# Ledger of designs, part 257: VH-VL binders against q9nrl2r1430to1533

Target 1, 104 residues: q9nrl2r1430to1533
Amino acid sequence: GGVHELSAFEQLVVELVRHDDSWPFLKLVSKIQVPDYYDIIKKPIALNIIREKVNKCEYKLASEFIDDIELMFSNCFEYNPRNTSEAKAGTRLQAFFHIQAQKL
Below, E stands for the ipSAE of ESMFold2; O stands for the ipSAE of OpenDDE; V2 stands for 0.75 times the mean of E and O plus 0.25 times the DockQ between their complexes.

## First folded at step 18 (VH-VL)

Design bb2 (framework fv_erenumab; at its last look DockQ between E and O 0.84; V2 from the best seeds 0.76)
Fold by ESMFold2, look of step 18:
Structure bb2 (fold): chain C 104 residues (1-104), chain A 121 residues (1-121), chain B 110 residues (1-110)
Amino acid sequence: as target 1 above (104 residues)
Amino acid sequence: QVQLVESGGGVVQPGRSLRLSCAASGFTFSSYHMHWVRQAPGKGLEWVAVISYKGSDKYSVDSVKGRFTISRDNSKNTLFLQMNSLRAEDTAVYYCARKPSYSRATYFDPWGQGTTVTVSS
Amino acid sequence: QSVLTQPPSVSAAPGQKVTISCSGSSSNIGNEFVSWYQQLPGTAPKLLIYENNKRPSGIPDRFSGSKSGTSTTLGITGLQTGDEADYYCATWDDSLDAYVFGGGTKLTVL
């Protein structure tokens, strides 16, 4: 908790959004674009939602923030086969996240 | 060979109904989301509707919402479009199309040959 | 009008190269995969390019796709009279919450 952690969460989210492989994660999947998504993924989350939770100080511990980011990747791998561009982007962005999260 | 074959088009008066069918073969129909796309005479392509592989989730473009209903019968490998309250602007060739179910992938393969709907007074 | 803008027509001689542009916005091409379709006269559209630059099985490599920013381009080399067709770009649009197609480009091989 505290100001340092909130600033670090904000910085990390900005770095994730800036990454070229962020495109599957910027906002929630459209139920029209992918009509079975919400049958399979019951706890949806995306970078825009995580940013709002940081802005509203909804994360009390770094672990809560990390859990939401990891949930985002877990949803991607659960829904998308591994050979898809979405899953490959998720793998690369997750690796980037692990490097950047060492700053927390 | 993967194939989609539409039928049920025709000439109808405004306000009437038609039901289009799309027969699928050569792939596991029940594993794919299915779409209708239309093309007015001399015009471009317009997405119309999608139905999930199970048939439980259905969405359509605003211009047809409340008038057109997409449905499917997985036991017969058939996709349907019920078109009610037809208007002149609904005149088009109607195509069924298969799309892989990935989160933001936006491509259709294959397409059927199309069936023509003409709505005229 | 379509939110994806294509030139209405383009022409080139047999054996030459042509490019067909498709311009959109950050709500579509800027953040979404693009696909391209060939529609020969009197026939259904056929997928040429998916995920910006990938070719499905059976599409020769003289067809290519690229994307930069909010624009995408279909390239066709070694033009043949059989390439004379309408060509459409397509993508998802986040603001409309719908699939969108470009207005189409008629390719004439002279």
Scores: ipSAE 0.650, ipTM 0.870, lowest interface PAE 1.1, mean pLDDT 91
Fold by OpenDDE, look of step 18:
Structure bb2 (fold): chain C 104 residues (1-104), chain A 121 residues (1-121), chain B 110 residues (1-110)
Amino acid sequence: as target 1 above (104 residues)
Amino acid sequence: QVQLVESGGGVVQPGRSLRLSCAASGFTFSSYHMHWVRQAPGKGLEWVAVISYKGSDKYSVDSVKGRFTISRDNSKNTLFLQMNSLRAEDTAVYYCARKPSYSRATYFDPWGQGTTVTVSS
Amino acid sequence: QSVLTQPPSVSAAPGQKVTISCSGSSSNIGNEFVSWYQQLPGTAPKLLIYENNKRPSGIPDRFSGSKSGTSTTLGITGLQTGDEADYYCATWDDSLDAYVFGGGTKLTVL
């Protein structure tokens, strides 16, 4: 069970990273590029961090993995207005994730 | 009409200090991140510094760290650049430029007309 | 020297079409929005294109931007004498953790 879950997490992260709408989520936001980001977002996370956690077997439950992914999207929607390219990309990527997550 | 107007440029010797100002009008100044960008004579554009809309976050390019300080007074719609320990390579036209808040989009609009800083012995 | 590479100069006659290229890498153009600026002689830069291909209000549609891979291109159709200027591409660079500009391209109208 655990081995299969880890493999599934790895595969899902790979698919998310390769998605065209992953660009806002690949790594943590730069403080210089977005100077107010960390004044607003208190639990920053990105796909590279989630990938690292998967590689280190830090996710014991699928729910923990899903929670981090959802947090990543939540952060995006909290910071970015609905009409921004970032928010639109996030919406599409999240929809993709929800479909793939059903296979976990 | 959205407008940025720089001032404070001049001719100084190396090691001296200057303080640049940028007066903003025609928009809600406190809602935008502000930047300084410079252009050496006959050269291209170089990003210098950024300050968040509230003024709580400041960053600058490595070549000016410890010497230049960006700041702002939202009550006066003014952006500042304190330049200490000036060097010959700091000679440039200095532009203030606006960047939207709450966006990762990388563009500046508008730019001020620029103020000239000349560092020469 | 510049992180983003542009041709130093381009030229064409009035009414013709010109393109200005801007080449970067995966750490900048590859993953970030690109903007273009026009700098007329003795003036400040003016935004022409943002987010790869969008025009600000007041910019005519004879100016266009496109992006592919790690490169971007500014297109100018119906070239006018008033278009003679320096043009700069710009974006964010993740590796340098800074905003970066191209070296600039001088456009001469023949």
Scores: ipSAE 0.825, ipTM 0.936, lowest interface PAE 0.5, mean pLDDT 96
ESMFold2 (binder alone), look of step 18: mean pLDDT 94; pTM 0.949

Design bb3 (framework fv_erenumab; at its last look DockQ between E and O 0.64; V2 from the best seeds 0.71)
Fold by ESMFold2, look of step 18:
Structure bb3 (fold): chain C 104 residues (1-104), chain A 121 residues (1-121), chain B 110 residues (1-110)
Amino acid sequence: as target 1 above (104 residues)
Amino acid sequence: QVQLVESGGGVVQPGRSLRLSCAASGFTFSSYAMHWVRQAPGKGLEWVAVISYKGSDKYSVDSVKGRFTISRDNSKNTLFLQMNSLRAEDTAVYYCARKPSYTRATYFDPWGQGTTVTVSS
Amino acid sequence: QSVLTQPPSVSAAPGQKVTISCSGSSSNIGNEFVSWYQQLPGTAPKLLIYENNKRPSGIPDRFSGSKSGTSTTLGITGLQTGDEADYYCATWDDSLDAYVFGGGTKLTVL
């Protein structure tokens, strides 16, 4: 816990948002743009929501933060076929995340 | 190979109703959200409506909301547009179109050849 | 008064190159993939470009797309008389919660 872990969570979220492959993950998917998304994805999450949870000190453990980030990638891979630009971006951003998560 | 064929257009008086159909073939129809796009004579393209692949979620542009209802029958690979309370400004060629269901897909392929609706007194 | 702004017309001689611009905003082109459509006289629109610069099967590489900021451009090289058509850009708009099209550009090959 503590304030120093929250600073690390914020730093990691900032690095994820700045990454070129963050574009599929910045905010929740629009129901009008993708009308079937929420029939398939039952636990939606995005970087803006995770950042809000960091800002509100809602993560008590690093594992809780990591779980939300991994859920974000899992949703991407469940909804988007592997050959899509979205899934490829997810693969690259997840690899980057695993490297950066060593700093926690 | 992949094909969309619209039907049901015609000439109708203002205030009347018309039902358009779009027959799909060459792909798994139930795996795609489907759309209607229209084009008034001599004008550009206007997105009209979308329906989710299961048919449970439906959205339309404000100018037709409450008058047009998009629907589908996945067992017959058919998309529909029920058009009620037709107005002169609804005069257009109506196209059905397929969009990939990826999170950020923003393109339509294929399009049908269109069916013409003329609303005149 | 289209959300996406295109020149109403462009023209060029056979064999020449032409570009067609499409301007939008951060609520659409700036954050979303763009597509381009060709509409030959009396026919349905046909997809030319998707995801800003990708070409579907059957579209010759004389057609290209690019995107910079809130603007996108369709390029056509080696113009042929068969390229005379209306051309539309399209994308999603977050502010309107709708798919939007440019007003169209009529290409004349002379």
Scores: ipSAE 0.678, ipTM 0.884, lowest interface PAE 1.1, mean pLDDT 92
Fold by OpenDDE, look of step 18:
Structure bb3 (fold): chain C 104 residues (1-104), chain A 121 residues (1-121), chain B 110 residues (1-110)
Amino acid sequence: as target 1 above (104 residues)
Amino acid sequence: QVQLVESGGGVVQPGRSLRLSCAASGFTFSSYAMHWVRQAPGKGLEWVAVISYKGSDKYSVDSVKGRFTISRDNSKNTLFLQMNSLRAEDTAVYYCARKPSYTRATYFDPWGQGTTVTVSS
Amino acid sequence: QSVLTQPPSVSAAPGQKVTISCSGSSSNIGNEFVSWYQQLPGTAPKLLIYENNKRPSGIPDRFSGSKSGTSTTLGITGLQTGDEADYYCATWDDSLDAYVFGGGTKLTVL
């Protein structure tokens, strides 16, 4: 994990956050808003958490960073049925991520 | 037919307690988070409390914390609101409402007919 | 005083179109789905619109919802006398970590 990789992670997170389909992923799901969420999702994660990990240089390998992003999407698809707006947004954002991740 | 029916409302003096009930029918009660929403006379709607489908998670608005407790009995398809240390500002019609599952979408459907709570000296 | 701002009242004649606005912020309407409720005099609220623009079964297409930015609008065409009611917008506020309602709008059919 060099300086260049760290910068790449930062830039990618910024791009993900700015994406129109990022709204389901910006922060952890509220326990009040969705009381049953954490009965299903055991490893919750969101872009703000991933951003913090990047800022703290917690990712030593690109694979670790990618794994967290993929976990975020996996959680979305596990909880949300395919026809939901959240799942559809997740599908589009993940596709965008996969394209951008090729640059890592 | 999905239905919610509230009961337990009445007239009480400040500092007293009251327990509201909401009987659910026509759907799998244990699969849904349930809410209480109240409406003061001539005023708008105010969210009060939520309880998860299993009853393990409970949350309420700050103005009722420490005084109101939401609970449920899934074996009886019933939602409860225990109201202690009642205040004049708690005077309202209290509605129970169902929230859809497996979504972050925030809407209530259906609503009960409401039960009236009046707190006055 | 409400987190979501609605006009206190609107009015129109039968057959006309009316719109009811609901203004919020980035912490609620800006990032969350909006719902609308109709409350006829002396009755409980009834879900009218969910997820910004979807109608539950039984709600006629005279009722519509739209969202733009941090605001949402309820539209009612072909106004009927039976539409006279209070209307409330609602959504989630991630800053307050709570469900929030508008102050309500009284619709009078002239």
Scores: ipSAE 0.789, ipTM 0.930, lowest interface PAE 0.6, mean pLDDT 95
ESMFold2 (binder alone), look of step 18: mean pLDDT 93; pTM 0.947

Design bb4 (framework fv_erenumab; at its last look DockQ between E and O 0.75; V2 from the best seeds 0.70)
Fold by OpenDDE, look of step 18:
Structure bb4 (fold): chain C 104 residues (1-104), chain A 121 residues (1-121), chain B 110 residues (1-110)
Amino acid sequence: as target 1 above (104 residues)
Amino acid sequence: QVQLVESGGGVVQPGRSLRLSCAASGFTFSSYAMHWVRQAPGKGLEWVAVISYKGSDKYSVDSVKGRFTISRDNSKNTLFLQMNSLRAEDTAVYYCARKPSYSRATYFDPWGQGTTVTVSS
Amino acid sequence: QSVLTQPPSVSAAPGQKVTISCSGSSSNIGNEFVSWYQQLPGTAPKLLIYDNNKRPSGIPDRFSGSKSGTSTTLGITGLQTGDEADYYCATWDDSLDAYVFGGGTKLTVL
């Protein structure tokens, strides 16, 4: 069960990273590029961080993995207005994630 | 209308100090990160420094680190650039510019008219 | 020595179309939004294009932006004498952790 879940998490992260709408989420926002970001977002996270956690077997439950992915999207929607390319990309990627997550 | 107006430029000798100001109007100044960009005579544009909307986070290009300090007074809608230990290569028109507030924005709008700083012996 | 490379100059007659290229790398144009600025002689830069291909209000549709791979292009159709200016591309560079500009292109209207 645990080994199977780990492989599933790895595969899902790979699919998310390869998605066309992953560009806002590949790595943490630069403090220099967006110095306001971390005053608003208190729990920053990105796909590279999630991938590292998966590789280190830090997720014991699928719910923990899902929570981090959802946090990533939540952060995007909290900081970015709905009409931004970031928010639109996030919406599409999240929809994709929800479909894939059903297979976990 | 959104407007930025720089001031404080002048002619100074190397090693001296100068303080630039940028007065903002027509928008909620305290909601935006602000930048300084400079342009040497007959040269291109060079990013200099950024400050967060609250002023708690500041960053600058390596060539001015330890010498230039960006700051702001939101109560007065004013951006500042304290320039110490000025060098000849700091000679430029200095522009203040507004940065939009979304995570992957990379542009500046608007720009001030610029203020000229000349460093010469 | 600019991180982004532009041709130093371009020229064309009134009414013609011109394109200005801006070449970068995967750490900047390849992964970030690009913007273009017009600088008329003796004036401050003015935003022409943002987020690769969007025009701010007040910018005529004669100006267009496109991005492909690690390069971006500014297009100007129906060239006017008033378009004679310097044009700069700009973006963020992840490797330098800084905002970067092209070297600028001087557009001469013949």
Scores: ipSAE 0.832, ipTM 0.938, lowest interface PAE 0.5, mean pLDDT 96
Fold by ESMFold2, look of step 18:
Structure bb4 (fold): chain C 104 residues (1-104), chain A 121 residues (1-121), chain B 110 residues (1-110)
Amino acid sequence: as target 1 above (104 residues)
Amino acid sequence: QVQLVESGGGVVQPGRSLRLSCAASGFTFSSYAMHWVRQAPGKGLEWVAVISYKGSDKYSVDSVKGRFTISRDNSKNTLFLQMNSLRAEDTAVYYCARKPSYSRATYFDPWGQGTTVTVSS
Amino acid sequence: QSVLTQPPSVSAAPGQKVTISCSGSSSNIGNEFVSWYQQLPGTAPKLLIYDNNKRPSGIPDRFSGSKSGTSTTLGITGLQTGDEADYYCATWDDSLDAYVFGGGTKLTVL
């Protein structure tokens, strides 16, 4: 959509990146660090990629933006068991995201 | 009891080859990425290489790239390190180490007891 | 020189407490989980602390870990002679695309 919608996407991404629980989501998982990740996660996405897509105006609908953010959390919960630090961070950041997404 | 046991170390001349083995027991070996870490005499720990659980993805530190090849045989629960064109600076105790399977955890547990490689004339 | 900096040695008497520091950068400790290992003389490293401050089963709670900014600290209370060992911090480094270890700290219990 419009300029205000794109500004809202950028602001939301900035708030997510600044959140203390953003650490699992800042960039794509390194194959060297976690060589089995991409055998399980087929649609990888991270905050740096989402921010780049916002900057390049690649989201045509708010739903597309929201879908990428939710995919990011879904990947986290699929790869990481619920008791891991990553899954707990994902739960807290997702809750924060839902509050901030009310601005869209 | 989860256990890793290395073997195949020895004394070799520079330019020669050596093949290290790591026998795994007490866990489903084929579900874990596996690593080699080395420690030169009197020095600290250096990460060397990793292999994915299926063996399809292999990565190593720049200092050994092109000379060392990590591999695995999941039917025999065994990890390998083929070490070619050995240099004096490759002299170290070599440890195999396990990371959690399908987890973003970044720690190693357990470690094997190590096997010693000495490269000298 | 290691990308993670630890003091070469620390010492304290039995029953005392000690801390071992480990300094890194935003490419490693600042954005990644840290682990700590104990290496007793002539033995393999053993995991003491993972995910900055968690203990695996069997590690007594007198071992603790913390992280602030680009630094991490291992704390050991109630020192015992059997704690005499080398201690290593470790993490992932995004710039090097590699796992990195500190240079190690030799703990002497006198």
Scores: ipSAE 0.537, ipTM 0.830, lowest interface PAE 1.4, mean pLDDT 91
ESMFold2 (binder alone), look of step 18: mean pLDDT 93; pTM 0.944

Design bb5 (framework fv_erenumab; at its last look DockQ between E and O 0.97; V2 from the best seeds 0.82)
Fold by ESMFold2, look of step 18:
Structure bb5 (fold): chain C 104 residues (1-104), chain A 121 residues (1-121), chain B 110 residues (1-110)
Amino acid sequence: as target 1 above (104 residues)
Amino acid sequence: QVQLVESGGGVVQPGRSLRLSCAASGFTFSSYAMHWVRQAPGKGLEWVAVISYKGSDKYSVDSVKGRFTISRDNSKNTLFLQMNSLRAEDTAVYYCARKPSYSRATFFDPWGQGTTVTVSS
Amino acid sequence: QSVLTQPPSVSAAPGQKVTISCSGSSSNIGNEFVSWYQQLPGTAPKLLIYENNKRPSGIPDRFSGSKSGTSTTLGITGLQTGDEADYYCATWDDSLDAYVFGGGTKLTVL
């Protein structure tokens, strides 16, 4: 979409970044910190990249924006075992995202 | 029992080469990225290099880049460090270490007992 | 100079408590999990604390970790002469794109 829809995407991304459980998702995983990550995760995405795509008006449909956010969570759950701090944070932040997205 | 055992250290002159080995047992070696960490005499710990679980991705600290090559043989559960063009400042105990496989892990467990490399004139 | 700053030494009597500080920045401790290692004389480092305050199996609860802002602290209670060692904090540094260790703290008991 339009300007109003992009403003809603921006506001939602800001709320995600402010959430205490955003720490695994703020930027892409470093290849040096986790050299195996990109062998497993082929479509990496993070909140800083999503925010930049909103700023550059790269999302044409709301579904594209939602798909990137859900991809971010699915990457987390695919790479990180269920009991890790990352996966637990992902579960909580995803629940928060679903609530915020419904309040549109 | 998870265990890492280093070997291949010794005394060499500057400009020469050494190859360090680290034998792993008690865990699925091919499921973990592996690291080398060194400690100069009387000094602290310095991270040296990492290799991905398949061996395809390798990274090292700038001071050894181009001279040291980390590698692995998953069929023999063995990690290697090929050290070329050795310098006096490479004198250290070299430890191999395992890091857990998740996105923000920043700790090493276990460590090997270390192997000593001395580079002297 | 090390990016992670630790006091060079600390000391206390057996049975007492010590804390060992480790100061960093927003590019490391502020945004990343911290770990602590014990290195007994002549031995390899051993993991004491991971993810700021968690203990691996086999580490007694008299070892504790905490983190506030860009600083982290290792606490040791009920000091024993066997605790005499070097202690290192460690973390990932986003700006350097590297693992970093503190300079180490020598604990003397007595």
Scores: ipSAE 0.688, ipTM 0.886, lowest interface PAE 1.0, mean pLDDT 92
Fold by OpenDDE, look of step 18:
Structure bb5 (fold): chain C 104 residues (1-104), chain A 121 residues (1-121), chain B 110 residues (1-110)
Amino acid sequence: as target 1 above (104 residues)
Amino acid sequence: QVQLVESGGGVVQPGRSLRLSCAASGFTFSSYAMHWVRQAPGKGLEWVAVISYKGSDKYSVDSVKGRFTISRDNSKNTLFLQMNSLRAEDTAVYYCARKPSYSRATFFDPWGQGTTVTVSS
Amino acid sequence: QSVLTQPPSVSAAPGQKVTISCSGSSSNIGNEFVSWYQQLPGTAPKLLIYENNKRPSGIPDRFSGSKSGTSTTLGITGLQTGDEADYYCATWDDSLDAYVFGGGTKLTVL
């Protein structure tokens, strides 16, 4: 069960990273590029961080993995207005994630 | 209308100090990160510094670190650049510019008209 | 010397089409949105293109932007005498952790 879940998490992260709408989420926002970001977002996270957590077997439950992914999207929607390219990409990627997550 | 107006430029000798100002109007100044960009005579554009909307976070290009300080007064809708220990290579037109608040935004709009700083002996 | 490379100059006659290239790397253009600026003689830069191919309000559709790989191109059709200016590409560089500009291209209308 645990080994199977780990492989599933790895595969899902790979699919998310390869998605065309992953560009806002691949790594943490630069403090210099967006100095306002961390005043608003208190729990920053990105796909590279999630991938590392998966590789280190830090997720004991699927719910923990899902929570981090959802946090990533939540952060995007909290900071970026709805009409921005970032938010639109996030919306599409989240929809993709929700479909893939059903297989976990 | 959104507008930025720089001032404070002048001619100074090397080692001296100068303080630039940028007056903002037509938008909620306190909601935007602001930048300084400079252009040496006959040369291209060079990013200089950024300050967060609250002013709590500041960053600058390596060539001016320890000498230039970016700051702001949101109550007066004004951006500042304190330039100390000025060098000949600091000679340029200095522009203030507004940065949109998106996580991956990479453009500036608008720009001020610029203020000229000349450092010469 | 600039992180982004542009041709120093281009020229064409009125009514013609011109393109200005801007080449970078995977740490900037390859991974970030690109913007273009027009600087008329003796004036401040003005935003022409943002997010690779979007035009701000007031910019005519004869100005266009495109991006492929680690390069971007500004296109100007129906060239006018008033288009004579310097043009700069710009973006964010992840490796330098800084905003970067091209060296600029001087457009001469013949």
Scores: ipSAE 0.854, ipTM 0.939, lowest interface PAE 0.5, mean pLDDT 96
ESMFold2 (binder alone), look of step 18: mean pLDDT 94; pTM 0.953

